# Ledger of designs, part 33: VH-VL binders against Small ribosomal subunit protein mS42

Target 1, 220 residues: Small ribosomal subunit protein mS42, of Schizosaccharomyces pombe (o74379)
Amino acid sequence: MSFQQRFARALDVGYKNFLSKDAVRNIFAYDNHLRGLVQKECKIHQTPYRVPSDLMVQSASDPARANLFNYSSQLVNHDFFFSGLISPERPSADADLGAINLKPGIDASFGSFGELKSQMVDVGNSVFGDGWLWLVYSPEKSLFSLLCTYNASNAFLWGTGFPKFRTNAIVPLLCVNLWQYAYLDDYGLNGKKMYITKWWDMINWTVVNNRFQATRIESL
Below, E stands for the ipSAE of ESMFold2; O stands for the ipSAE of OpenDDE; V2 stands for 0.75 times the mean of E and O plus 0.25 times the DockQ between their complexes.

## First folded at step 22 (VH-VL; framework fv_ebrasodebart)

Design j4 (from z1 with heavy chain Q62E; at its last look DockQ between E and O 0.62; V2 from the best seeds 0.00; counts 0 for: pae E 2.4 > 2)
Fold by ESMFold2, look of step 22:
Structure j4 (fold): chain C 220 residues (1-220), chain A 123 residues (1-123), chain B 108 residues (1-108)
Amino acid sequence: as target 1 above (220 residues)
Amino acid sequence: QIQLVQSGAEVKKPGASVKVSCKASGYTFTYYAISWVRQAPGQGLEWMGWISAWNGDTNYAEKLQGRVTMTTDTSTSTAYMELRSLRSDDTAVYYCARGPRYYEFWTGYFQHWGQGTLVTVSS
Amino acid sequence: QAVLTQPPSVSVSPGQTASITCSGDKLGNKYAYWYQQKPGQSPVLVMYQNSKRPSGIPERFSASNSGNTATLTISGTQAMDEADYYCQAWDSSDAHVVFGGGTKLTVL
């Protein structure tokens, strides 16, 4: 299934109390525009077209293909962001169960979910410019933390470096889109704090918990 | 315990298609990829591609790009690999293996393998 | 497409040390993985992330990866170690998994 097919209901009705259908449609129109730019960059660089995550990895260490990286990384970030929201089709009960499972780790890292919310709102609102705010987990430290990335940068490749690849340095669990196109339509330039606050109520904590559970290293 | 169980052996004629299934259990299917690897008789392992169960994204080996389709059914925790326009050198054992986690785009290893499915292509 | 080159065969006497090489351009800048496959069986992961050993794999298995070469080493080789061995790496430039051609280990 395509990205727009996976979110067809959100395109139809939006996210109640968070993003109007017109705001969602505008974000997805930009996403579609970026997909066109990716195809153009693939032709320019004679790179076989692949899914955005593959193109992001291919181009991450190649300065000549910086545009390909930026466009593909933003597409990956869009997917991760929307995949972490309570669907218009799904009830909130699953989200509550995820929060219960995450509570010990969140309490240990931030003190409480209430404190996590306060920190995400404060840190997100303090970011000057476009970017992303992430909840990440460090398996080595057994701690959750916040990460800001600027522009199209992302938490998936954080600290991996060229040509090296790090495994499990930090793992993204959740993100919020802080680019102005995400909130301008519904919240205005001065409404970033309210946007982040409303986004908080839309987090699917079952998704976040499942992402967290996948970070545990299994015995062979 | 983590388990991947594949569909049974198949005999096909040249030009036909084959679709092999791989049912996963013992882990959260939607946060991992499934990789497909084949092995012709007396030959080595050949990676065919993977599919990400979290969003359906696929990555196919270059030589198979136009002949292979990989899909998942998350409701049954099952991955599928379809190979079209079969020819005699597609005769092989086809394996599924659990691939990278949703955050491991650039790495992966295959600890958990299916039992293999023999596909024989002959007139 | 990246190529990982392995010797087609390696023979050792019981109790001796077997070394199986895997050569690829700048392979030491990537993670290397090793699989054992016995006739009629699925591959078994025996080393991961260059030099890490999965639980259940005997301590006589070790591996290294530096420069252009990864090496699987089996000390005190036993008859049960007779199998085909494959190295594997990730080719980030093409976003593909690459296997070596395989090495048949014979214990004489």
Scores: ipSAE 0.452, ipTM 0.769, lowest interface PAE 2.4, mean pLDDT 88
Fold by OpenDDE, look of step 22:
Structure j4 (fold): chain C 220 residues (1-220), chain A 123 residues (1-123), chain B 108 residues (1-108)
Amino acid sequence: as target 1 above (220 residues)
Amino acid sequence: QIQLVQSGAEVKKPGASVKVSCKASGYTFTYYAISWVRQAPGQGLEWMGWISAWNGDTNYAEKLQGRVTMTTDTSTSTAYMELRSLRSDDTAVYYCARGPRYYEFWTGYFQHWGQGTLVTVSS
Amino acid sequence: QAVLTQPPSVSVSPGQTASITCSGDKLGNKYAYWYQQKPGQSPVLVMYQNSKRPSGIPERFSASNSGNTATLTISGTQAMDEADYYCQAWDSSDAHVVFGGGTKLTVL
């Protein structure tokens, strides 16, 4: 299922109390633009066009393929961001209902979901420039933490990265887009904090919980 | 316990299509990939492609491009592999195997396999 | 496309050490995985990430990687080890999975 198909409803109605349909359409237009750029870069580098995640991995740590990496990574981040949201028609979600397995770790790491929210809003608002704010899990430490990546940098490759990095060092569970295009349409230049605040209510904690469950190490 | 249960054996004529199912259980289906691997009689393992149940991304072997389609149904935790324009050399046992998690998509090993589905293509 | 090359067959007497090689370009930068397959059965992962052994796999199984060659070693080979063995890697260039041609291990 394509990204556009997955969120087709959002294109039609937007996210209630979060992003207007026009804002969503603009974001998706940018996504399509990125896809075009990826294709161009693939041609330049004589790389067959593949899904963004594959291209991201392929181009990672290659300065000559920096554009390919950035475009691909941004697409991956976009997909991860939107896939973590509740239905566009749902006004809000309660973390306590869907995040049962997350609660002990969140409490241990942040004190409460409320504190987590507060921190994500504050940290996100304090970020200067374009980037992404992530909630990540460390299986080794059994702790949650916040990670900020700038521009199109990706938490996936940051934590578990290439063979050079520790496998499963960190696992992304959710993220919020801090790029200006993500919130300017509905919130304006000074609306970043409100944007993140409203985003919190749109988090699909069931999805986050399931992602967390997937981090459980199966004994090999 | 993690299990992958595949559909039963198929007999098809050349030019026909076959769709094999793989029902997964014992893990969070949505956040893993499923790969398909086939093995012709007396031959080695041949990777066909993979699909991510997380985002629906697919990657097919070059040899099978245009003839194979992989899909997933998250509501039933089932993966499907359709192979079209069947030839005699498509006769093989087809396996589904659980691939990497969404955050380790750059790793590709298969710890869990289906029991295999024999597809026979004969005139 | 990356190609992994294995010897078609290896024969050993019981108690001897069997070595199965897998050679491929740039294998040194990739993880190698090994599978055992007995007749009429699905493949079983016996080694992952070059030298890691899954639980339940006997200690007599080991693996190493040197340059572009991965080697599966079975010490004190037993009759039950008779099977086909496949090496496998993931190609980052096209995100494809590649299997070796397989090696038939015969225990004489």
Scores: ipSAE 0.576, ipTM 0.835, lowest interface PAE 0.9, mean pLDDT 90
ESMFold2 (binder alone), look of step 22: mean pLDDT 90; pTM 0.932

Design j5 (from v4 with heavy chain T28K; at its last look DockQ between E and O 0.71; V2 from the best seeds 0.00; counts 0 for: pae O 3.0 > 2)
Fold by OpenDDE, look of step 22:
Order: C-alpha cells, then structure tokens, then sequence
Structure j5 (fold): chain C 220 residues (1-220), chain A 123 residues (1-123), chain B 108 residues (1-108)
C-alpha cells in the first residue's frame, strides 16, 4: 500500500486545525518525488527496488549509497510521522485516553504529559535546520527521552551499527517533522513553534501506546 | 498465546489462483509483519515474501513478482496470500509466519508459524 | 541472490555430536537462524541471532557463525533430534529472506 493510499483522505480534506489540504498535498508531492529519487538510486547502485525501510537498512553506513539512504530514510520518517496522527477529520479527543500505559513512564521521565509537550515544543523550536524530533523509549533503561535527528536521519537506526552491533536500543514512538516544507505552507517562516504546538493536538496516542506496548520483549 | 491458524487445503487447476488465509492471535497484529514460506513435497523451505501489518508494505521474492499478492485485514487480524497463474510446481505446503516488529525490520526470523496449507495444482 | 548452502544429509550415532554447516558469502556478517522441521510439522526455531537458544530448546543445541559459515552443533545427539534442519538469513542486498537447502539429520 502506498503512502498516498494510506492517507488518501488527508489529501482531500487536510488535517483540521493542523495542516491544510494544500499543505498536505505539497508534502505528499515531496514524498512522491523522494520515491522517484529512490528508484533512480536503486538503478545506480544496482539494487532492486524495495520498500523504503528495507532500502534504508540496506544502504545504511555506506557512504557510497548516502543518497539512497537519505531518500529512503526520509520516506520512512514521513510514514512514521503521519501514521502517528489522528484522523484528518479529528473525530474525537478521546484518543488521548489511549495513553494510559504511557503515563507512568512519561511522568517518571518528564514529570507530566504537559511537561513533555512543553519540552517537545521548545526543543523542536530550538532546532536549527532540517530534521526530526522523536520521542523514544529505551527498554533497557525503562525511560523515555527526546531525540533530535538532523536531515533524513532517524531513530530506528540510531546508535551503533546494525544488525549485530546495535547496542542500547531505542524504540521510536512518535516524531514530528521539523523540515521547513512541513510547516511553511500554513505557518510561515516564523510559525515553527505554532506548528509543533498544533501537531501535539494531532497525535494519536492510541497508536503511540500500541507502539510502546510492542516494545515488550517476548521471551524466546 | 501466539497462534497463526491457516485456511484449509486447496486443489486447483493450472492457471487458476489460490488465496490462503492466516488468522493471527495472541499479539498486536498491526505492528508485526507476516511472512509466507512454501515447501514443495520433499523440498526445502522457500521464502515468498512478507507484508507489514503496520503500514501495508510488501516485499515479494523475485521469482514470484507479478503472481503473488499479500494483504492484511487488521479488523480480523488476518493475513492473505494470493498466488495467481498456478503451475504444477506451485504444489506445496504454504506457511505463514510472524515476522519482525515494525522497528525490527532489519531482522528476519520466524518464531511463530502457522500449521501450513497444502495447495495442490493438478490438471 | 544470496545462496545458503547446506549438506543434504548428515548422519550420526546416538550420543555423538552432529554438525550442520551453512555456507554463504559473508554470512558471518549477518545473523543466522536455524529451524528444525520434523515430518508433517511446521518448522521450529532452534537458534536465533547466530548462537542464541530459544526457550524450550535443549542445551545440547548450539550454533556459531563466522566468516562464510554458520554451524549448528548438536551434542549428545538423540533419536528425537532426527529432522530436517534449515539455516536462514536476511539478505541485505535485495532485502529478502534466504533459506538454506536443508539438511536431513539421521540418527543411526
């Protein structure tokens, strides 16, 4: 399923009180452009075209495949970002109730959801340049933290090498796109803070909670 | 307890299509991948592809490109594998297996398997 | 596509040590997984991430992976260990899962 198929409704109506239809369309146009670039890079490197996540992993830590990695990674980030949002129509505020399992950890790590929000808004606003701000969970430490990645880098491959050399694994739970194209259409050059503030209200905490629950390691 | 329960045996003619189902339970379906592996009689395991129930992304074996379609129904926690233009050499037991979580996409191993579905292609 | 090569068959007497090899280009740089399959049954994961043993798998099962070869070792082989064994890896070149051809272990 394509990114556009998954979020087709957003293309038609936008995200109420967050991103206009036109803004969403522009973002999705960029997504399509990235997909085209990925295909080009696949040809250059004689790599079969696959889903972005696979290509991202395949090209990671290879300077010769930096473009493939960046384009693929950005697609992965895009998908993760939008999949963490509530419905474009914003049908209910009850989605926040889904964060019940997150509360103890969030309180322990940040003090409160309010403090988490404040920190994400402030940290995100303070980031100079393009990037992503992540809420991540460390199963080993049982702690939540904020992670800022620049450009197309992401929290999935954060840390030491992979797959065998990964240590101190973190799990991404949500992210906000800090690239200028993500907010310029609706918020302008000085609207980054407002953009992040509005984004917070669009978080689907049920999805975040499910992602958190998925971090529970099943005994092999 | 994690379980994958597959649909029953199928008998098909050459050129026909078959759709096998795999109902998952005991875990968060929407954040794992489902892989399909087949085994011809007396032969080894052959990976067919997988689908992510998280985002719907699919990856098929090159050999099966164009003939296979994998889908998921999150409302029923069921994965489907459709194989078209069936040939005699498609006769095999088809397995579904739970793949990695969405944040473990660089790992490909299968701890949980369905019971298998025999698909027989004969004229 | 990456190919994993296994011997078609290995025979051992009860109590002896069985070794099943899986060879592939730069396999040591990847995680290897091993599956046991008995007739009429689904495969069972017996080793993961080169040398880790899942719960419920006997300690007599061990594995290693270095260079181009992964090895599954069964010490003190028992009759119940008679089965087909498959190695498996994830191929980063095409993002596909690859299985070995399988090895039939016979306990004489």
Amino acid sequence: as target 1 above (220 residues)
Amino acid sequence: QIQLVQSGAEVKKPGASVKVSCKASGYKFTYYAISWVRQAPGQGLEWMGWISAYNGDTNYAEKLQGRVTMTTDTSTSTAYMELRSLRSDDTAVYYCARGPRYYEFWTGYFQHWGQGTLVTVSS
Amino acid sequence: QAVLTQPPSVSVSPGQTASITCSGDKLGDKYAYWYQQKPGQSPVLVMYQDSKRPSGIPERFSASNSGNTATLTISGTQAMDEADYYCQAWDSSDAHVVFGGGTKLTVL
Scores: ipSAE 0.073, ipTM 0.702, lowest interface PAE 3.0, mean pLDDT 89
Fold by ESMFold2, look of step 22:
Structure j5 (fold): chain C 220 residues (1-220), chain A 123 residues (1-123), chain B 108 residues (1-108)
Amino acid sequence: as target 1 above (220 residues)
Amino acid sequence: QIQLVQSGAEVKKPGASVKVSCKASGYKFTYYAISWVRQAPGQGLEWMGWISAYNGDTNYAEKLQGRVTMTTDTSTSTAYMELRSLRSDDTAVYYCARGPRYYEFWTGYFQHWGQGTLVTVSS
Amino acid sequence: QAVLTQPPSVSVSPGQTASITCSGDKLGDKYAYWYQQKPGQSPVLVMYQDSKRPSGIPERFSASNSGNTATLTISGTQAMDEADYYCQAWDSSDAHVVFGGGTKLTVL
C-alpha cells in the first residue's frame, strides 16, 4: 500500500488528543509536495526514480544533489514517525506489552520510562530550529540513547562510513517530528513542549520493541 | 528456526502470468525485506528485485520493470512475486530470500533462502 | 551496471587449497559476499562482508577483498566442498544486487 493508503484513517479523523485531522492533512500535503519535488530532482539529475530510502543513500555525499537528499530524507522520517504511532482506527491493546519488554533496557539506560519521557520532552523543547528527536540503540554498547538531528539530517545514516559499511553504530527505534509544520496548527509556536508531551502518549511501544528485536544477532 | 517456504512448480504458456508465494516463519516478517532471485537452467543467479515488508516499498531490476509486481501479506507473513507476459527465456527456478532489516538499506546479502519454485514456460 | 567476473571452473585435489576469484571495477570499495550452491539446492551464504564467516561454516573457508578482486579460499578442500560458488556485491549508487557468473569447483 501507498503511504496515504496506510494512514487513511488518520487523514479522516486525526489522532485523538494529539493531532487534529486538519494538522494531519497539512503534514500529508507537505509529504505529497516533497514526493513531487523528488521526482523533479530525479529528472534534473538523470537519477532513476527509486524509493526515498535508496535516493537518500545515493545522494547523501553528493553536494550537487543536496535537494534530492533533503526531500528524500524527510520522506523517510515521515514514514518512520507515523509508523511508530498508535493507529487511530484500531488502537493497539498491545502497546504497553512492548514497553514491558523494553523496560530492563530503558531502566538501565535512563533510569525509568518516566525519566525517558522527561528527557525527550526537555531535550526536544530545547531544540532551536527544525529537526527530529530520536530514541536510538547501540548494539555495541547495549544501550539506548537520545539523538537530535537538525533539518533533514537522518539518524539512519548516523555513525556509519561511506561507501563501505562493516557495522552499525546506532539503530533508530523511534522519532518525533520537531519541524514547525508538525505542531504549529494545533499547538502554536509556543506549544512545542505540549506537542511532545501529547506525542509521548501516542507511541506504539510494540512497534518500538519489534524494531529493537530486529537488532538481535541471528546465527551468522 | 527461520524458514521460507515457496509454492509449487508451475507450467505456463508464453504470454501468461505466474505468481509465486513465499511464506516466512521464525522471525518478525514486517521488519525485513524479501528479495527475489531467479536461475535459468544451467545458468547463474539473477536478482529480480525486493519488497520491504516494513512499508511495502519495492525496487525492481530495470530489465523487469513493468513486467513484475511484488507484494506482501503481513497477516500471513507471505511475500508474492508475479511475472507477467511470460517468455520462454523466463524458464527458471525462482527463489525468495530474506533481505535486509528495516535499518539496513545499504546491506544486500541473503542468509535465508526459500527452496525455489520451478517455472517452465513452453508452448 | 557493475559486472562481476569469475572463472567458469576450478579443480583441486582433496586436501589442497582452492582459490576462487571475483573481479569487478573497484570491488574492494564494496562489501563482497560468497554463496555455495550444490545441485538441486538453494544457495548457502559462506562468507559475508569480505572476510566474515557465518556460524556453522567451517574454518577452512576464508575470503579477502582488495582492489578489483575478491577471493574465496578453501583450505584442506574436501569432497563435500564440490559445488558452484557465486560472489555478490551491493551497489548503493544504483540500489542493485550483482552476482558473479559462478565457478564450478571440482574436487578430484
Scores: ipSAE 0.489, ipTM 0.776, lowest interface PAE 2.2, mean pLDDT 88
ESMFold2 (binder alone), look of step 22: mean pLDDT 91; pTM 0.938

## First folded at step 23 (VH-VL; framework fv_ebrasodebart)

Design h1 (from u1 with heavy chain T28I; at its last look DockQ between E and O 0.70; V2 from the best seeds 0.00; counts 0 for: pae O 2.9 > 2, SAP .501 > .496)
Fold by OpenDDE, look of step 23:
Structure h1 (fold): chain C 220 residues (1-220), chain A 123 residues (1-123), chain B 108 residues (1-108)
Amino acid sequence: as target 1 above (220 residues)
Amino acid sequence: QIQLVQSGAEVKKPGASVKVSCKASGYIFTYYAISWVRQAPGQGLEWMGWISAWNGDTNYAQKLQGRVTMTTDTSTSTAYMELRSLRSDDTAVYYCARGPRYYEFWTGYFQHWGQGTLVTVSS
Amino acid sequence: QAVLTQPPSVSVSPGQTASITCSGDKLGDKYAYWYQQKPGQSPVLVMYQDSKRPSGIPERFSASNSGNTATLTISGTQAMDEADYYCQAWDSSDAHVVFGGGTKLTVL
């Protein structure tokens, strides 16, 4: 099942024990709103409409096209976030299979998956304002790390010197949306911690593992 | 070993459509893009576009906009390129090539190529 | 749309150094890639990210990229190096891949 299909399905059923269908619909509405804004910005800047990832790259580090970047980047972040989740219909996470391959690195970097979870929950909960929390991998260092980005910033284009001077420095493996609209519907203003806690159980570790393995299967 | 295996040669009439397949193996198909590059006889390489197997995003060369459609089937690790309204100047060898990973979409390079598919458009 | 310009042909004697240039506006600000193509074969990546050599590519192959010009250099050129060479870059303005016109390298 494709990401789009899963997301579409989530509109009908939600993510059990994580996000209600109403919450998902709200996020979807915002996503569509962003798409409209992207189109508007494309017209303003006389830029042909492209997929969000392309537009994000094109507008990166351009103050004049900051809105285009932000809207496009947020769309990319949305896709990455939801594509890392288990199927909406899955009763429980079978993350153990995918997690096994990640265990050595996670243990080396964080001590355990439990500690990783604890850190992500605590760090995410401590973030004031809107943003994203990422688990990233550094091929050069062979270590996993947490990265927090604010607003619509992302881990793909993290740092300066894009694009030539920042290639494969870090690889995003998963992220959690820390924007209030992502959790207010189901968890309320004080429910951020619980939101992240529940999100953890929805992680598709097979996807995460595949993303991780993609960094290792070849050396170029 | 990473391999891209393309479908066989095609002979088409002007105005017809052709669909070339590219079956990938030896790597995680979902997290890479597939690009299509063609080469007319005795000419250079021409980039046609690419598709991300991860999110389905496509980017086509402006010259081919409206005539080309790229798709992927993740269940079979196969990419498809359809070119419509064929004309004589579409005669070329068509290559699929593995593009960048999902987190390196700003780097366009092709380390792995298919064997090529000759498409001949003739009356 | 970006344009990459290559000389149509370059000739060298065996053992000499061949240089193939690729010119483009602000090409030095982008990563350049180089491909070798022999008759009837698919292109082969010989250089990536301006000056990096893929595994399996001989050390006699090197490359640089600065200003508006990327250069592929083949030291101690051998008969088997006779082929077409293409430079390639990624255009951030439209997220398109751009190839040079190609250079025929002849080993005399």
Scores: ipSAE 0.114, ipTM 0.717, lowest interface PAE 2.9, mean pLDDT 89
Fold by ESMFold2, look of step 23:
Structure h1 (fold): chain C 220 residues (1-220), chain A 123 residues (1-123), chain B 108 residues (1-108)
Amino acid sequence: as target 1 above (220 residues)
Amino acid sequence: QIQLVQSGAEVKKPGASVKVSCKASGYIFTYYAISWVRQAPGQGLEWMGWISAWNGDTNYAQKLQGRVTMTTDTSTSTAYMELRSLRSDDTAVYYCARGPRYYEFWTGYFQHWGQGTLVTVSS
Amino acid sequence: QAVLTQPPSVSVSPGQTASITCSGDKLGDKYAYWYQQKPGQSPVLVMYQDSKRPSGIPERFSASNSGNTATLTISGTQAMDEADYYCQAWDSSDAHVVFGGGTKLTVL
């Protein structure tokens, strides 16, 4: 399924108490615009068109293709953001045992889920400019932490060396879009704090826990 | 107890299609890719592509582009590979293998393999 | 067009060291992986990310990758090591997987 097909219900009805359908449609219109820009950049650089995550990796260390990186990375970030939200089909029925499973690690890293919320809201609201706020996990340190990335940068490639001399220092589990286009329609110029606060209530902690478990299920 | 169990052997005529299934168990299916690799008789391994179970994105080997379709059914933890317009040199054992995790865009190796599915294309 | 070239066969006596090479343009810039395949069986990963050994693989297996060549080394080779061995590269800049042609290891 295409990105728009996977989130067709959100395009139709929005996310109750978080984003109106018009706000969602505007974000997805920008997503579609970026997909057009990716195709144009691929033609300019004679790079065969591929899915955004492949293009993001291929362009990450190439300054001549910086536009391709920015556009494809933003598409990857959009997918990760929306995939982490409670589905609009059953928002009140999405009980989340994921938070129960995450509690020991969150408590050890932040003190509580309440403290995590407070830090995400405060840190996110204090970001000057456009970017993304991430919950990440360090397998080496066995700790969760917060990461801010500027503009279209992301946590997937954070701290990686190319092509092969790297360790995976952090693994992204969750993000929130802090670009103005994400919150302006429903929350206004000064509504960033309220947007992040409302976003918190929409986190699908089952998804976050499953992402976390994928870091731990296999030991090589 | 990670397992990938594939559908049984197929005999097909040139021009037909084949769809091989791969049922996964013992891990969270939707946070890994599934890769498909084939091996013609007496030949080496040939990567066909993979599908990302978390969002359905596919990456196909260029030589197979236009003839292959990979899909998943997350409700049954099953991946499918369909190869169309079969010809005699498509005769091979087709393997599924668990691919990279959702955050591992920069690595692709295969720890867990299915048992293989023989597809024979003959007149 | 990535191509990984392996010798078609390697023969060693029991107890000797076997070396299987895998050559490709700038292969040392990529992660290399090694698989063992016995007749009628699925491949088994024996080395990953150039030189790392999965749990359960004997210590006599080691590997390296630099320049244009990756090498799988089996010290103290045993009869049970007789199999086909494949190298594999994954190139993050092209997001594609390629396998070498395979090497039949014979233990006389």
Scores: ipSAE 0.661, ipTM 0.847, lowest interface PAE 1.4, mean pLDDT 89
ESMFold2 (binder alone), look of step 23: mean pLDDT 91; pTM 0.940

